# Miniprotein binders against q9bqp7, part 135

Target 1, 240 residues: q9bqp7
Amino acid sequence: VPQNWFPIFNPERSDKPNASDPSVPLKIPLQRNVIPSVTRVLQQTMTKQQVFLLERWKQRMILELGEDGFKEYTSNVFLQGKRFHEALESILSPQETLKERDENLLKSGYIESVQHILKDVSGVRALESAVQHETLNYIGLLDCVAEYQGKLCVIDWKTSEKPKPFIQSTFDNPLQVVAYMGAMNHDTNYSFQVQCGLIVVAYKDGSPAHPHFMDAELCSQYWTKWLLRLEEYTEKKKNQ
Key: E = the ipSAE of ESMFold2; O = the ipSAE of OpenDDE; V2 = 0.75 times the mean of E and O plus 0.25 times the DockQ between their complexes.

## First folded at step 13 (miniprotein)

Design Lf24
Fold by ESMFold2-Fast, scan of step 13:
Structure Lf24 (fold): chain B 240 residues (1-240), chain A 82 residues (1-82)
Amino acid sequence: as target 1 above (240 residues)
Amino acid sequence: SKIIVYVTIEAPSPEELYEIVKRIMRLAWEHGGEVIYVEIEGNEALIILTLPTEELAEKFAEEVRRLLEELGLRVEVTVERE
């Protein structure tokens, strides 16, 4: 699939806010169907290098923790990530009713880690919202769409135990972000355009999160790679 | 087909490690290559990258080894065909 036939940006849309923008962030529910998700496409088309790194990590962790310990560890990592996303959605959502927030969710080291990033986030337009690319036939659930330092971004929140100071340390996260961006830009449930991405890697010990900002040019470069992964997925599907 | 190169380095501190990683990534780009992945773990880094030809991969590997030798640091460079 050539990138020039399926562009990431929609020329008929503007990224500027207007008076008709909703005051409450959009939250379109994800409905599972036969259309593949971004995460499924990426999981089914991992490179041999990614498979090697994942297997190496699994073997090292099992050697250190044992099989039962590894299972408990991965379950806890998943739960911590889920709690982190729930806390961020709560923080960024407008609160109109008097209700106590879960203080345990708000006090984690991960939330402390992202405080300096959150100060630069405003104009939230979507939270935990479903996107679908109508032409390329894939779906996804994005974390957040908001202005970061004045630029409208698809924002993806990540937790990590290892430092991720380079965008190349985040594996397929850039592909995930641009896949959501391209879908949203061509989804009739949304009327605005996103041209930038942001991956925020938060740390358990509260050390400052690493923001990986993706400008329009970088997003276009990763979009080309996402289209190749999507094509690979589609070809593997046809042969079954 | 592209050539895959694995570079493993160790530095006395994470800050020094990050500066060396950035320099290696720039060298890869200057040789027409692309960095696929960077893993940081303590004072060690693994860089996985591709280069368009075996000749460029060997030239890159030699420049990386020279750089680390000048810094008095250990480096391992492994080249394989994709």
Scores: ipSAE 0.626, ipTM 0.870, lowest interface PAE 1.2, mean pLDDT 86

Design Lf25
Fold by ESMFold2-Fast, scan of step 13:
Structure Lf25 (fold): chain B 240 residues (1-240), chain A 82 residues (1-82)
Amino acid sequence: as target 1 above (240 residues)
Amino acid sequence: SKIIVYVTIEAPSPEELYEIVKRIMRLAWEHGGEVIYVEIEGNEALIMLTLPTEELAEKFAEEVRRLLEELGLRVEVTVERE
């Protein structure tokens, strides 16, 4: 169990729509800060098993593509992911906001992959928005907060070339989602409560994306694991 | 110290593979274990998980082998001390 446990949900908040909620999705900018980001905490606290899997994948890819080919491949994957997120932000923004963005973003197979998911997404409250946990001292930039099949979710969009039909195939993605959720629920820049998460894995060939819905109980389970990773990060920082 | 277990399975179809993976993950949970990662490639899957003791890891491995043998499918189970 974490030594410094803190609740993921805020009992003073509600997930129900409020008249004071902005009609335009929130987009709070991520400001430069000495406080660690969710992604940095996770990267600095990878398990021995995660390191082993990453090195095995890297070695196999380099063997197949060569050093230069591997660099080109990883750069291309990163760029495709960035474009995918930009396209989704544009699609999910209100029509008035979309006029101010490039509506001619080239659609990839990834966008085709998520069409069936997007049909179930509504009530967008935040897009590409910064969160900060004032008590636990970490920050993050979440992709999206919206209703999925009627439930308010922190939604994280992922791209993959290989099938990820199980949530256990998504590595630290569940931890990332609950870290953002816990931060948002305790961030004074937001007034609502999020109790659910959604990881959407999109495929380059347009195959239907795999949605991994996380209910409140599952979020609470992953939150405990996130607190352990945050604790490990803090301890490692003291020793470096 | 936790015990790491690797399970590699192959099934005739992705649908059958996914059902068997779910059963193995459930079996791990029933033995007090935790699934770390699942990798899918075609009709083959790798499941990485932990069990709290050597005894539970051996019992789990035996039950997994029996399950796949009853289904007439190939399986490889590797138990590694952490």
Scores: ipSAE 0.548, ipTM 0.843, lowest interface PAE 1.5, mean pLDDT 86

Design Lf26
Fold by ESMFold2-Fast, scan of step 13:
Structure Lf26 (fold): chain B 240 residues (1-240), chain A 82 residues (1-82)
Amino acid sequence: as target 1 above (240 residues)
Amino acid sequence: SKIIVYVTIEAPSPEELYEIVKRIMRLAWEHGGEVIYVEIEGNEALIFLTLPTEELAEKFAEEVRRLLEELGLRVEVTVERE
């Protein structure tokens, strides 16, 4: 139970579309600050079970690929994920222009994988945009805020080598999504309210992406867990 | 402390595997447990979860083994204290 509980949703905000909203999605740059990021909080507060699972994966990969092979594999996974995010930002932003070489990324298996999800995405309000929770003092950089099947969502795009058909396969991704949601709902740079989340896991072979939709109730459940992780981070920082 | 439980299952198809995983996760929640992680590889799944007490972990493990035995499928349930 978090000692300093705070609501994920802002009672001063509406979830209704604003007819005067500009057609261009918001893209607020992330400012480097002493304030911790969502990613740092989660990395610094991993459970013993999470640490065990990551170490087991690392040892298995090193045994298979060797030390240098593991580094190369990890770098390639990171690069593919980065390029996938760049392609999605370009697809969802009408003002971005891709060069001929970048157009080949639009034909990748990952982009094919998400086509059925993209058909249900509209009303993009933010892309690669910074959020800050002014009361809880944390920051983040979210991928996308848009309507998915008519619901305004914080959308997080993921790439995966293995199938992730369950939300429980996405590790701390639900916590990351609700942390961004709570921050955006209390960030003065934004005027709308988000109550839903969506984690989209894309596959390199073009297999259909797995969407993990999070309704308001599920977001509230994960929000409580995020607050516990944030509290743990704050306590650890005092003892550092 | 919470009781850690690992469930490893194998099924003839991904569709059957996914249905069984859903049933196991539901059983965990019914016993007050929390599913930490689900790993899928081919026709096998690893479910990593916690239960609040030794008694609930024992009941859960027995129900899971019974379910998989009735289906004629391979299962391994490991219970350990954290």
Scores: ipSAE 0.524, ipTM 0.831, lowest interface PAE 1.7, mean pLDDT 86

Design Lf27
Fold by ESMFold2-Fast, scan of step 13:
Structure Lf27 (fold): chain B 240 residues (1-240), chain A 82 residues (1-82)
Amino acid sequence: as target 1 above (240 residues)
Amino acid sequence: SKILVYVTIEAPSPEELYEIVKRIMRLAWEHGGEVIYVEIEGNEALILLTLPTEELAEKFAEEVRRLLEELGLRVEVTVERE
C-alpha cells in the first residue's frame, strides 16, 4: 500500500480548535475485534535486525539475572511504565479528582524527568483514546493528543533505562506515532487533524527526558514505512 | 539489495560520543544511506545502517575509519553483503 494511495493527512480537516471540540479530552474505549492493532502489526513484522537486537538483549539479561530474575525485571519495567502513563493521564486531565487520585504516582523520577516537557504541553484533546483507520483496517490506543510548543501532536510517552538521545534509538516508536496519527485523521470519532508527532523518553533517575519532535514532513516519511509494515502484516496473515 | 553496515564507537564522554554519532549519521546520509538504529550505552555506541551499494558501503567505511583515526578514537566498522 503505497503512501500516494493512502495519505496520512485528511484534507477535509483542520488542526485548529473549533466549536465541536469537547471541553474534556476524548477517551474512546478500545474495542477488541478481528482488526489488528498497531502494536500487533509492528510486533509481527519486526525486521531481522530488530529480532537479533532483541534476542541479544534477552540473552545478556538472562545471563546477568537468571531466568527468574529476568522475569521479575521485565515485570517491574512493565509496571513502572504503566504507572508512568497513569500519572501522566492524571496530570493532563482537566478533572480535579483525577489530578488528586494518588500523590505518590506524581512524585516518581519519571515524572521529574518530563517536567520540562510538560511545561510546553497544553490544549489536550485526547488521552488514552482508541483510534481506528476505517479504510486501512487497523486500530490503536494512543497516549495523548495535545499542543506541544503550539503544535498539535500525537504524543507517545516512553520509559527507558538507557539513553535515547536520537530518534533512531526508539526503534518502531516513530511508526507507532504516525500509525495513530493516520488513524485519528481518518476516524469519524474525531473532527480535528494532527500533523506532528512527539516521542518523549523519560528516565527513572529524573534525568531530563529526551523529546523527539516529528514535523509533518518527517511524519510523512515514517508513514510510508508504516504502510510497508502494514502490507507485510497482511501478506503474512494470508500465508499463515 | 541494500548493504548492512555496523559501526561501533567509543568516546571519552557521552557528549563527545553524541557529536561523533551525529557526524557518522550525516556521512551515511551523504552516501545515500539510511540509519536504522543507534544504541547508546555509557561511552559506547552501536550504529546500524544501510547503504545502497557495496561500493558506497566500502567508501563510507573507509571515511568513517579515517575520521575516527584523525580523532584518535577506536572504531569498528563491519560491512555485511546481503
Scores: ipSAE 0.561, ipTM 0.848, lowest interface PAE 1.5, mean pLDDT 86

Design Lf28 (at its last look DockQ between E and O 0.90; V2 from the best seeds 0.76)
Fold by ESMFold2-Fast, scan of step 13:
Structure Lf28 (fold): chain B 240 residues (1-240), chain A 82 residues (1-82)
Amino acid sequence: as target 1 above (240 residues)
Amino acid sequence: SKIWVYVTIEAPSPEELYEIVKRIMRLAWEHGGEVIYVEIEGNEALILLTLPTEELAEKFAEEVRRLLEELGLRVEVTVERE
């Protein structure tokens, strides 16, 4: 159990639309700071077992592709992910910004993969927006906040070449989602409450994306694990 | 103080693989464990999980081996001891 317990949900907030809520999705810019990001905390607190699996994968890929081939592969994966996020931000933005859409961004297999998920997404409140937990002192950049099947969610878009049919297939993604959620719920730049998460894994061949919905109870469970990772990060920094 | 366990399995089809993975995850939960990661590649899966004690980890490992043996499928279960 975390020593510095803090609640994920803010009782002062509602997930209902407010008359003062912006009609345009929020996009708060991420400011580089000494405050650690969610991804840095997670990367620096990986278990020995997680590190072993990543190194095994890396070594296998280098044996198959060569060192230069591996570098090209990882660069390509990064660019594909970036383009997928750009396409989704364009699709989910207000109609006046859609006139500048690149047709090529909208034609990818990843976008085809996610079509059935997008049909259930509405009420977009934030896109590519920075969050900061003012009390726990961490920052992040979330992909999207919108209603999925009527539930307000922090939505994280992922690309994958291998099937991810279980939430446990998504590595630290659930921790990332709840970290963003807890930060946003306590960030003065936002006025609403989010209690659910959604991880969407899209596939390059256009096969149907796997949605991993996280209800409030599951989010609370992952939030406890995130607090333990944050605690571990803080302790490791004190001892370095 | 948690005990780490790696389970590697192979099944004739993705459908059968997913069903077996679900059963192994349920078995881990029933033994007080936690599933950390599931990697799927073709007809093979690797499951990384933890159990609270060495006794529970060994009991879990034997039940997994028995399950896969009854199904006539290959399985490798590695319990880390440190």
Scores: ipSAE 0.748, ipTM 0.903, lowest interface PAE 0.8, mean pLDDT 88
Fold by OpenDDE base, second read of step 14:
Structure Lf28 (fold): chain B 240 residues (1-240), chain A 82 residues (1-82)
Amino acid sequence: as target 1 above (240 residues)
Amino acid sequence: SKIWVYVTIEAPSPEELYEIVKRIMRLAWEHGGEVIYVEIEGNEALILLTLPTEELAEKFAEEVRRLLEELGLRVEVTVERE
């Protein structure tokens, strides 16, 4: 049980979206503070087994591609991910936002992969927006807050070259999603709360993306795990 | 302390692999375990899971080996002993 328990959901916020669909999604800028990001907390609190698996993968890739080839591969993966997020932001943004849709960004296998998911996405409330949990002292940048199949979700978009048909194939991504949910639900910049999460894994070849929906119960389970990771991080920082 | 278990599986097809992975995940849950990570590449899968005790980990490992041997599939089960 976490020593510093805090609820994921805010009882002071109504679950009912205020009827004013904001015409424009929120985009709160990330402030560079001494506050750790969700990503940093997760990276520094990986288990020995998780570290081992990542190192094994890295060594295999270096053996196959060479050191320079692996660096290039890593850079390309990062660039592809960035372009995918930019394309999604462009798609999900209201048409009146004058950002010239670079048509080239829309011509990707990843965008093709998520088309069936995008059909079920509506009511976009936030895109690439910063969240801060003031009490638990962490920050994050969430990809999207929208309705998926009529349920308001924090949506996290991922790219993969490997199939991820199970939520357990997404590593710590469920923890990231609930961390963003908990922060948003208690961030004063947001007037609403979310009860669900969605991880979408897009594929480069355009094969159908895997959606991993997280209901309120599953989110609560992962929230407990997130709190434990945050405590571990805090303890490690006190001992440094 | 949680006991860590690695299960590596090879199947004839991705479809068969996914069904086997689901079975192993269920078995882990039935033994009071938690699946931490599942990696799938082609016809191979790696499952990282935890079990509450060494005894449960050994029973789980034996059951997984038996199940996969009966199916004629390749399996490697590694129990991390502290």
Scores: ipSAE 0.812, ipTM 0.932, lowest interface PAE 0.5, mean pLDDT 92
Fold by ESMFold2, look of step 15:
Structure Lf28 (fold): chain B 240 residues (1-240), chain A 82 residues (1-82)
Amino acid sequence: as target 1 above (240 residues)
Amino acid sequence: SKIWVYVTIEAPSPEELYEIVKRIMRLAWEHGGEVIYVEIEGNEALILLTLPTEELAEKFAEEVRRLLEELGLRVEVTVERE
């Protein structure tokens, strides 16, 4: 259990946006500072077992593709992920759909893969928006806050060439989601809170994406694990 | 304090593989464990999990081996002390 527990939800905030909130999704700029990011915390607190699994995967890929082939593969996967996130922001942003949508950006297997999910997404409140936890002092950049099947969620979009039918197949993504959720719920730039999460894994061949919905109870369970990772990071930084 | 366990399995089809993974995850829960990570590649799966004691980890490992043996399928179970 964490030494310094803090709640993921803010009881002084409503689940619902105020009626006076603007219709344009929030996009809070990320500010450079000394406060650690969610991804940095997670990267620096991987267990030996997580590191072993990643190295095992890397060595198998290098055996199959060669070192240069693996570098090219990795670069292409990163670029495809970046294009996917750009396309989704364009699709979900009302201002970009009016002036700057590129039809070629929308033609990919990954976009086809998420179409059935997007039909259930509405009420977009934030896109590619910075969050800061005012008390625990960490920052992040979340992909999307929107309703999914009527539930306001922090939504994380992922591309994958391998099936991810179980939430346990998404590595640390549930921790990312709850860390962003906790930060948003305690960030003065936001007037509302979110109690649910969604991880959407899209596939290159256009196969239906796997949604992994996280209700409030599941989010609370992963929140405890996030707090342990944050404590571990803080202790490692102090001892460096 | 935690006992780490790796399970590697292979099945004839993805549908059989997913069902076997679900059964192994339930066995882990029944022994007081937690599934940490599941990797799916083709017809193979790797499951990383924790058990609270070495005794429970060895009982879990034996039950997983028995399950896969009865199905005639390949399995490797490694219990890592930490």
Scores: ipSAE 0.612, ipTM 0.866, lowest interface PAE 1.3, mean pLDDT 87
ESMFold2 (binder alone), look of step 15: mean pLDDT 84; pTM 0.819
OpenDDE base, look of step 15: ipSAE 0.811; ipTM 0.932

Design Lf29
Fold by ESMFold2-Fast, scan of step 13:
Structure Lf29 (fold): chain B 240 residues (1-240), chain A 82 residues (1-82)
Amino acid sequence: as target 1 above (240 residues)
Amino acid sequence: SKIIVFVTIEAPSPEELYEIVKRIMRLAWEHGGEVIYVEIEGNEALILLTLPTEELAEKFAEEVRRLLEELGLRVEVTVERE
């Protein structure tokens, strides 16, 4: 149980659309400062088991690819992920031209992988947008806020070479999603409330992406775990 | 206070592997446990989970070994204190 519990949902916000909401998705730039990011908090509060699993994966990859091959592999993974996110922002943005979509980013297997998910996505309200939790003092950059099958979600796009058919395969991704959700729900730059999350794992070979939908109850469960990680981060920083 | 359990299994196909992983996750839940991480690599899976007591962890481990033995498959179950 976290010592400094705070609610994920804002009781002062409605699930109904704000009449003032623009048709263009919000894109608030991330201003980096001393306030920790969601990814920083998660990276600095990894459990011994998580560290063990990552080190085991690293050693296996180095064994297969060599040290130089491993460095090239991780650089390529990063670049592919970046291009995938750029393609999705382009596809979901109403301002993108057809020519730019066609020529830049639409030819990847990752985009083929998510086509069946994208058919169920509408009402995009934010893309690549900064969030800040003023009370809990953390920041983040979320991928997308949109309706998925009629429900407003924080959507996080992931690429993977290995199958991730279970939400438990996505490591800290559920914590990342709820951290963004809680921040957005309490960020004065936004007026709406999000109660659901969606993690979409896309595959390079075009195999159908795995969607991991998180309802309000599941989000609340992961939110408690996120609060514990945030508390550990704060305590570690004070003790240094 | 929690007990950490690692389960490593191999199945003849990814389809069978996924079904067995789901059964093991269900068994963990039935014993008051929590699944922390599942890794899939070809026809192999690693499941990391916690149980609230040593007694429940040993009971869970025995039921997992029994399940895999009935299926004629190899399994490794490691129980550790946190």
Scores: ipSAE 0.628, ipTM 0.867, lowest interface PAE 1.2, mean pLDDT 87

Design Lf3
Fold by ESMFold2-Fast, scan of step 13:
Order: sequence, then C-alpha cells, then structure tokens
Structure Lf3 (fold): chain B 240 residues (1-240), chain A 82 residues (1-82)
Amino acid sequence: as target 1 above (240 residues)
Amino acid sequence: SKIIVYVTIEAPSPEELLEIVKRIMRLAWEHGGEVIYVEIEGNEALILLTLPTEELAEKFAEEVRRLLEELGLRVEVTVERE
C-alpha cells in the first residue's frame, strides 16, 4: 500500500461535456524540465521479473538477427509506432484537409487494424497533449482523450507484431494510462474528469486490434500500483 | 511476500492456446493469485503470476500440471520464492 496515497479522480470535476470546452482538441506542449516523466519512473522501477523478460527477449533477438540486425529491427519498430501515432492524430483531428490526406494512409496494416475501434471513438478532447501532476510532481505526454462507446477515456495506441489478447500482455501500459489520467484530472490546463482508460493494440498484419477497456474500478486498482512505482522512484532518487 | 509462478504451455493451435491460458488465469484467481504478465508467441504462452502463499502456489501448480497432462499437452511450471 502506498505510504502517501492521493486520489486518481478529482471530486471538483465532471466527466460530462461543458459548453465552455473548446471544439478543437487540446494539445499542450511538453516542457522539458527536472520533473520525472511517467516513462522515466516506469523504466527506473522495473521489477526483477520485467528485467529478466526484457533481457531474455533481447538476447533471443540478437541471436536471430545479429547485433546490427537487432538495432535495425528496433529502430523500424519505433518508426512504425511513430508513424501510426501521427496518422491517428491526423485522422482524429477536426481539420478536413488532414482527414482527406490520412485516408490514403489506410494502406498500413496498423491503420487497417484499428478501423473497427475508430468507429466507436468520438468527442475528442485532447491529442498528443502534455499532463502534469502538480502535487505528485510527474509529467507525461498522452496520446488521446476521447469518448469510446460513450465513455470518456485516456486512450493509448500501441503497435504489435505479436498477439496481445489480454491486458496483462501489455506490461506497464495500464500504469502509464492511469498515471496520465491522474495527472490530467489534477492539471489546471484541463477542466474535465476522466475515469476510464483504453489500451488499443494494433497489429502489423491488419488483424483486428485488441481494445483493453479499463473502467473506474480497474483504473483505481492500477492507480494504487502506479503510486507504489512513483514512491519507489522517489526513494531511489533520494539514495543517489 | 508473494510467491512467483511461471507457467509455460504449448497447444496445437492459437485458438486452443487462448482457451487454455484463460483457464489457467481463472485457476490463479480462484487460488487468490494475480496474473502479472502473459506472453503469446505462436502456439506457446508464458504466464507470470503470483500466489499469496507457498501452499496455494504448490496446489495451483499441481492442478495446472494435472490439467495439461490430461489434455496431453506440454507444460512447465516453475515456482520462485520472492
């Protein structure tokens, strides 16, 4: 149990649309500073088991592809992910010119994979937007905040070549989502409340993406685990 | 401290693999455990989970081995103290 617990949801906020909310999705720029990012906290507090699994995968890939081949593979995976995120930001943008251009990108297997998910996404509130938790002192850059099947969600887009049919297949992704959610709910740049998360795993071969919906209760459970990771990070930083 | 358990299984098809993984995850929950990670690769899966006590971990491991052996399938269960 975290020593210094803090709530994920803000009792002073509503998850309902407000007339004062801008029609254009928010895109707050991420400012580099000494405050740790969600990604840094998670990377520096990996469990012994996570480290073992990552090293096992790395060694297997190097044996198969060689060291240079492994570097090329990982660079290509990163580039494919970046292009996928850029395409989704354009598709979800209200600007018609960008939407028309992005339709031509449907040749990508990853974009084909998410078509059935995108049909259920509406009311986009934020895209590629920075969040900061002023009390817990961490920052992040979230992919998307929008309604999925009528529920306002922090949505995280992931690419994969291997099937991820269970939320447990996504490693720390649930922690990443709730960390962004908690930060946004307490960030003065935003006025709304998010209580749900969605991890969407898209596939290179165009197979239907796996949506992993996280309701408020599940988000609260992962939030407790995120607080423990943040506490561990803070303790490690003090002891260096 | 919780007990760490690794379960590695192989099935004849991806569809059968998915059903067996779901059964193992359910069995873990029934023993008060938590599934930490699931890796799917072709016809093989690795399930990483925790159980609250060594007694529950051993009971779980025995039930998993029995289930997979009755199905005539390959299984490996490793219990780690952590």
Scores: ipSAE 0.664, ipTM 0.880, lowest interface PAE 1.1, mean pLDDT 87

Design Lf30
Fold by ESMFold2-Fast, scan of step 13:
Structure Lf30 (fold): chain B 240 residues (1-240), chain A 82 residues (1-82)
Amino acid sequence: as target 1 above (240 residues)
Amino acid sequence: SKIIVTVTIEAPSPEELYEIVKRIMRLAWEHGGEVIYVEIEGNEALILLTLPTEELAEKFAEEVRRLLEELGLRVEVTVERE
């Protein structure tokens, strides 16, 4: 798939608010589909280096925790991430007043970690919403689309126990963000243009989250890499 | 085929570590390389990257070793073909 035949940005769309934009954030449900999700594509096309790093981490954790302990640990990490996303959706939703929000969710270290980021987030347009690239035939479920420091972004919330001070510490997260962006920009359920991404890594101890802002140029660079991963996935699938 | 380079560094503090990691990533980009992954744990970092040719990988490795020598730090740099 030539990168210039499938651009990430849609020249027929604007990132500016218009009168036709809904005042309530969109939440299009993800439907059961035979077409691949962004997560599936990335998981099935991991590089040799990524596979090595994942296996190394897994073996270290099993040595420390045992196989049952490792299973429990990974389940707990998943649950923490799920609760963090639920709390953020609640905080960013205009349908709830402050007094109606669960105070227990607001007291988590992860929520404390992202407070300084949330102060710069406004104009929420989509929350936990499905996207589909109608030409490239892939789907995804994005966390959030909102303005960050005045720029419309696909925002991805992540939790981590270890510091992730560099975007290169986030593995395929940049690819995930641009895949969602490209899909949304070509999805008939949406009318606006997104040109920027934001990966926010939150910490359980409440230490300040690391924001990784991706401008249009960086998004275009990662989009090229995403197209290669999608092509690899398609090639592997047809050979099975 | 690309050349795989792994750099492992240890610094006296996280602040110093982060500055050194940024310098190494910058050196990789200046030599036409791509940073694949950076892992941070305490005062130690692992940087996994690729260079397009053996010549560029060797030049990059020499620059990294020179940087380490000047900083008085222990570093491991491994270069291998993909």
Scores: ipSAE 0.585, ipTM 0.856, lowest interface PAE 1.4, mean pLDDT 86

Design Lf31
Fold by ESMFold2-Fast, scan of step 13:
Structure Lf31 (fold): chain B 240 residues (1-240), chain A 82 residues (1-82)
Amino acid sequence: as target 1 above (240 residues)
Amino acid sequence: SKIIVEVTIEAPSPEELYEIVKRIMRLAWEHGGEVIYVEIEGNEALILLTLPTEELAEKFAEEVRRLLEELGLRVEVTVERE
């Protein structure tokens, strides 16, 4: 029950896929601003349980790898994720020719992992594009907006070393997706409405990716939770 | 206001683990609870969830213990009182 409730969907927008003229996917650049990003809001409002789990994981990894080994491991995970996103942007762009980076990532298995998901993705509307919620004052950089199995979705690509077969295994990822959705639906740089989300967890060994589809009802449920996190962030910021 | 419950289980296989996790999540939802997080590692799972009252949390914990007893498996259920 957020104090300053605001709707995720815009009643003045249409959710009709392919109703617009053919155009290249939008890629609005993210401009650094003092207003918070979705990831910053979520990072600074983690629950005690989330903090405990993260610290437990960190302690376990440092015990196994050492301080320097842990730093190297996390840097490598970040780089792998970045390469995966770059490969997906290349694959989903109008040019379908694989680039050198895509070939190297295919060898790691992440692109193999998502093949069965990609065959159901079409009608790409936005790639690596900035969103801003003009009323709620937050920003984000979303991965992709495209049709998945005929439904227009905000799609978030994730890499993981451990299985994430349940949406509850993805922590705040559903909140991140609906935050981007609500921003895009109220951002004047965009004219369409997105009502569905998709979290795709890809695996390095090529094991089939786990898709977590979020329909309009589920998105509305997570949107309420996102609004609560945003309120908590705003309150903490005033108290520092 | 809400009670936090942590469930740790281990099964002989990932397939069996997956089915048990789904059953535990359904039991939580039936008791008005909400699943916060599920971690899968090999044949082991950690489930973090909330329940609205201490009474419902204890009832849930007892039902989970009975479920795993029926399956011949050990389970650890921790109820956090905050």
Scores: ipSAE 0.562, ipTM 0.849, lowest interface PAE 1.6, mean pLDDT 86

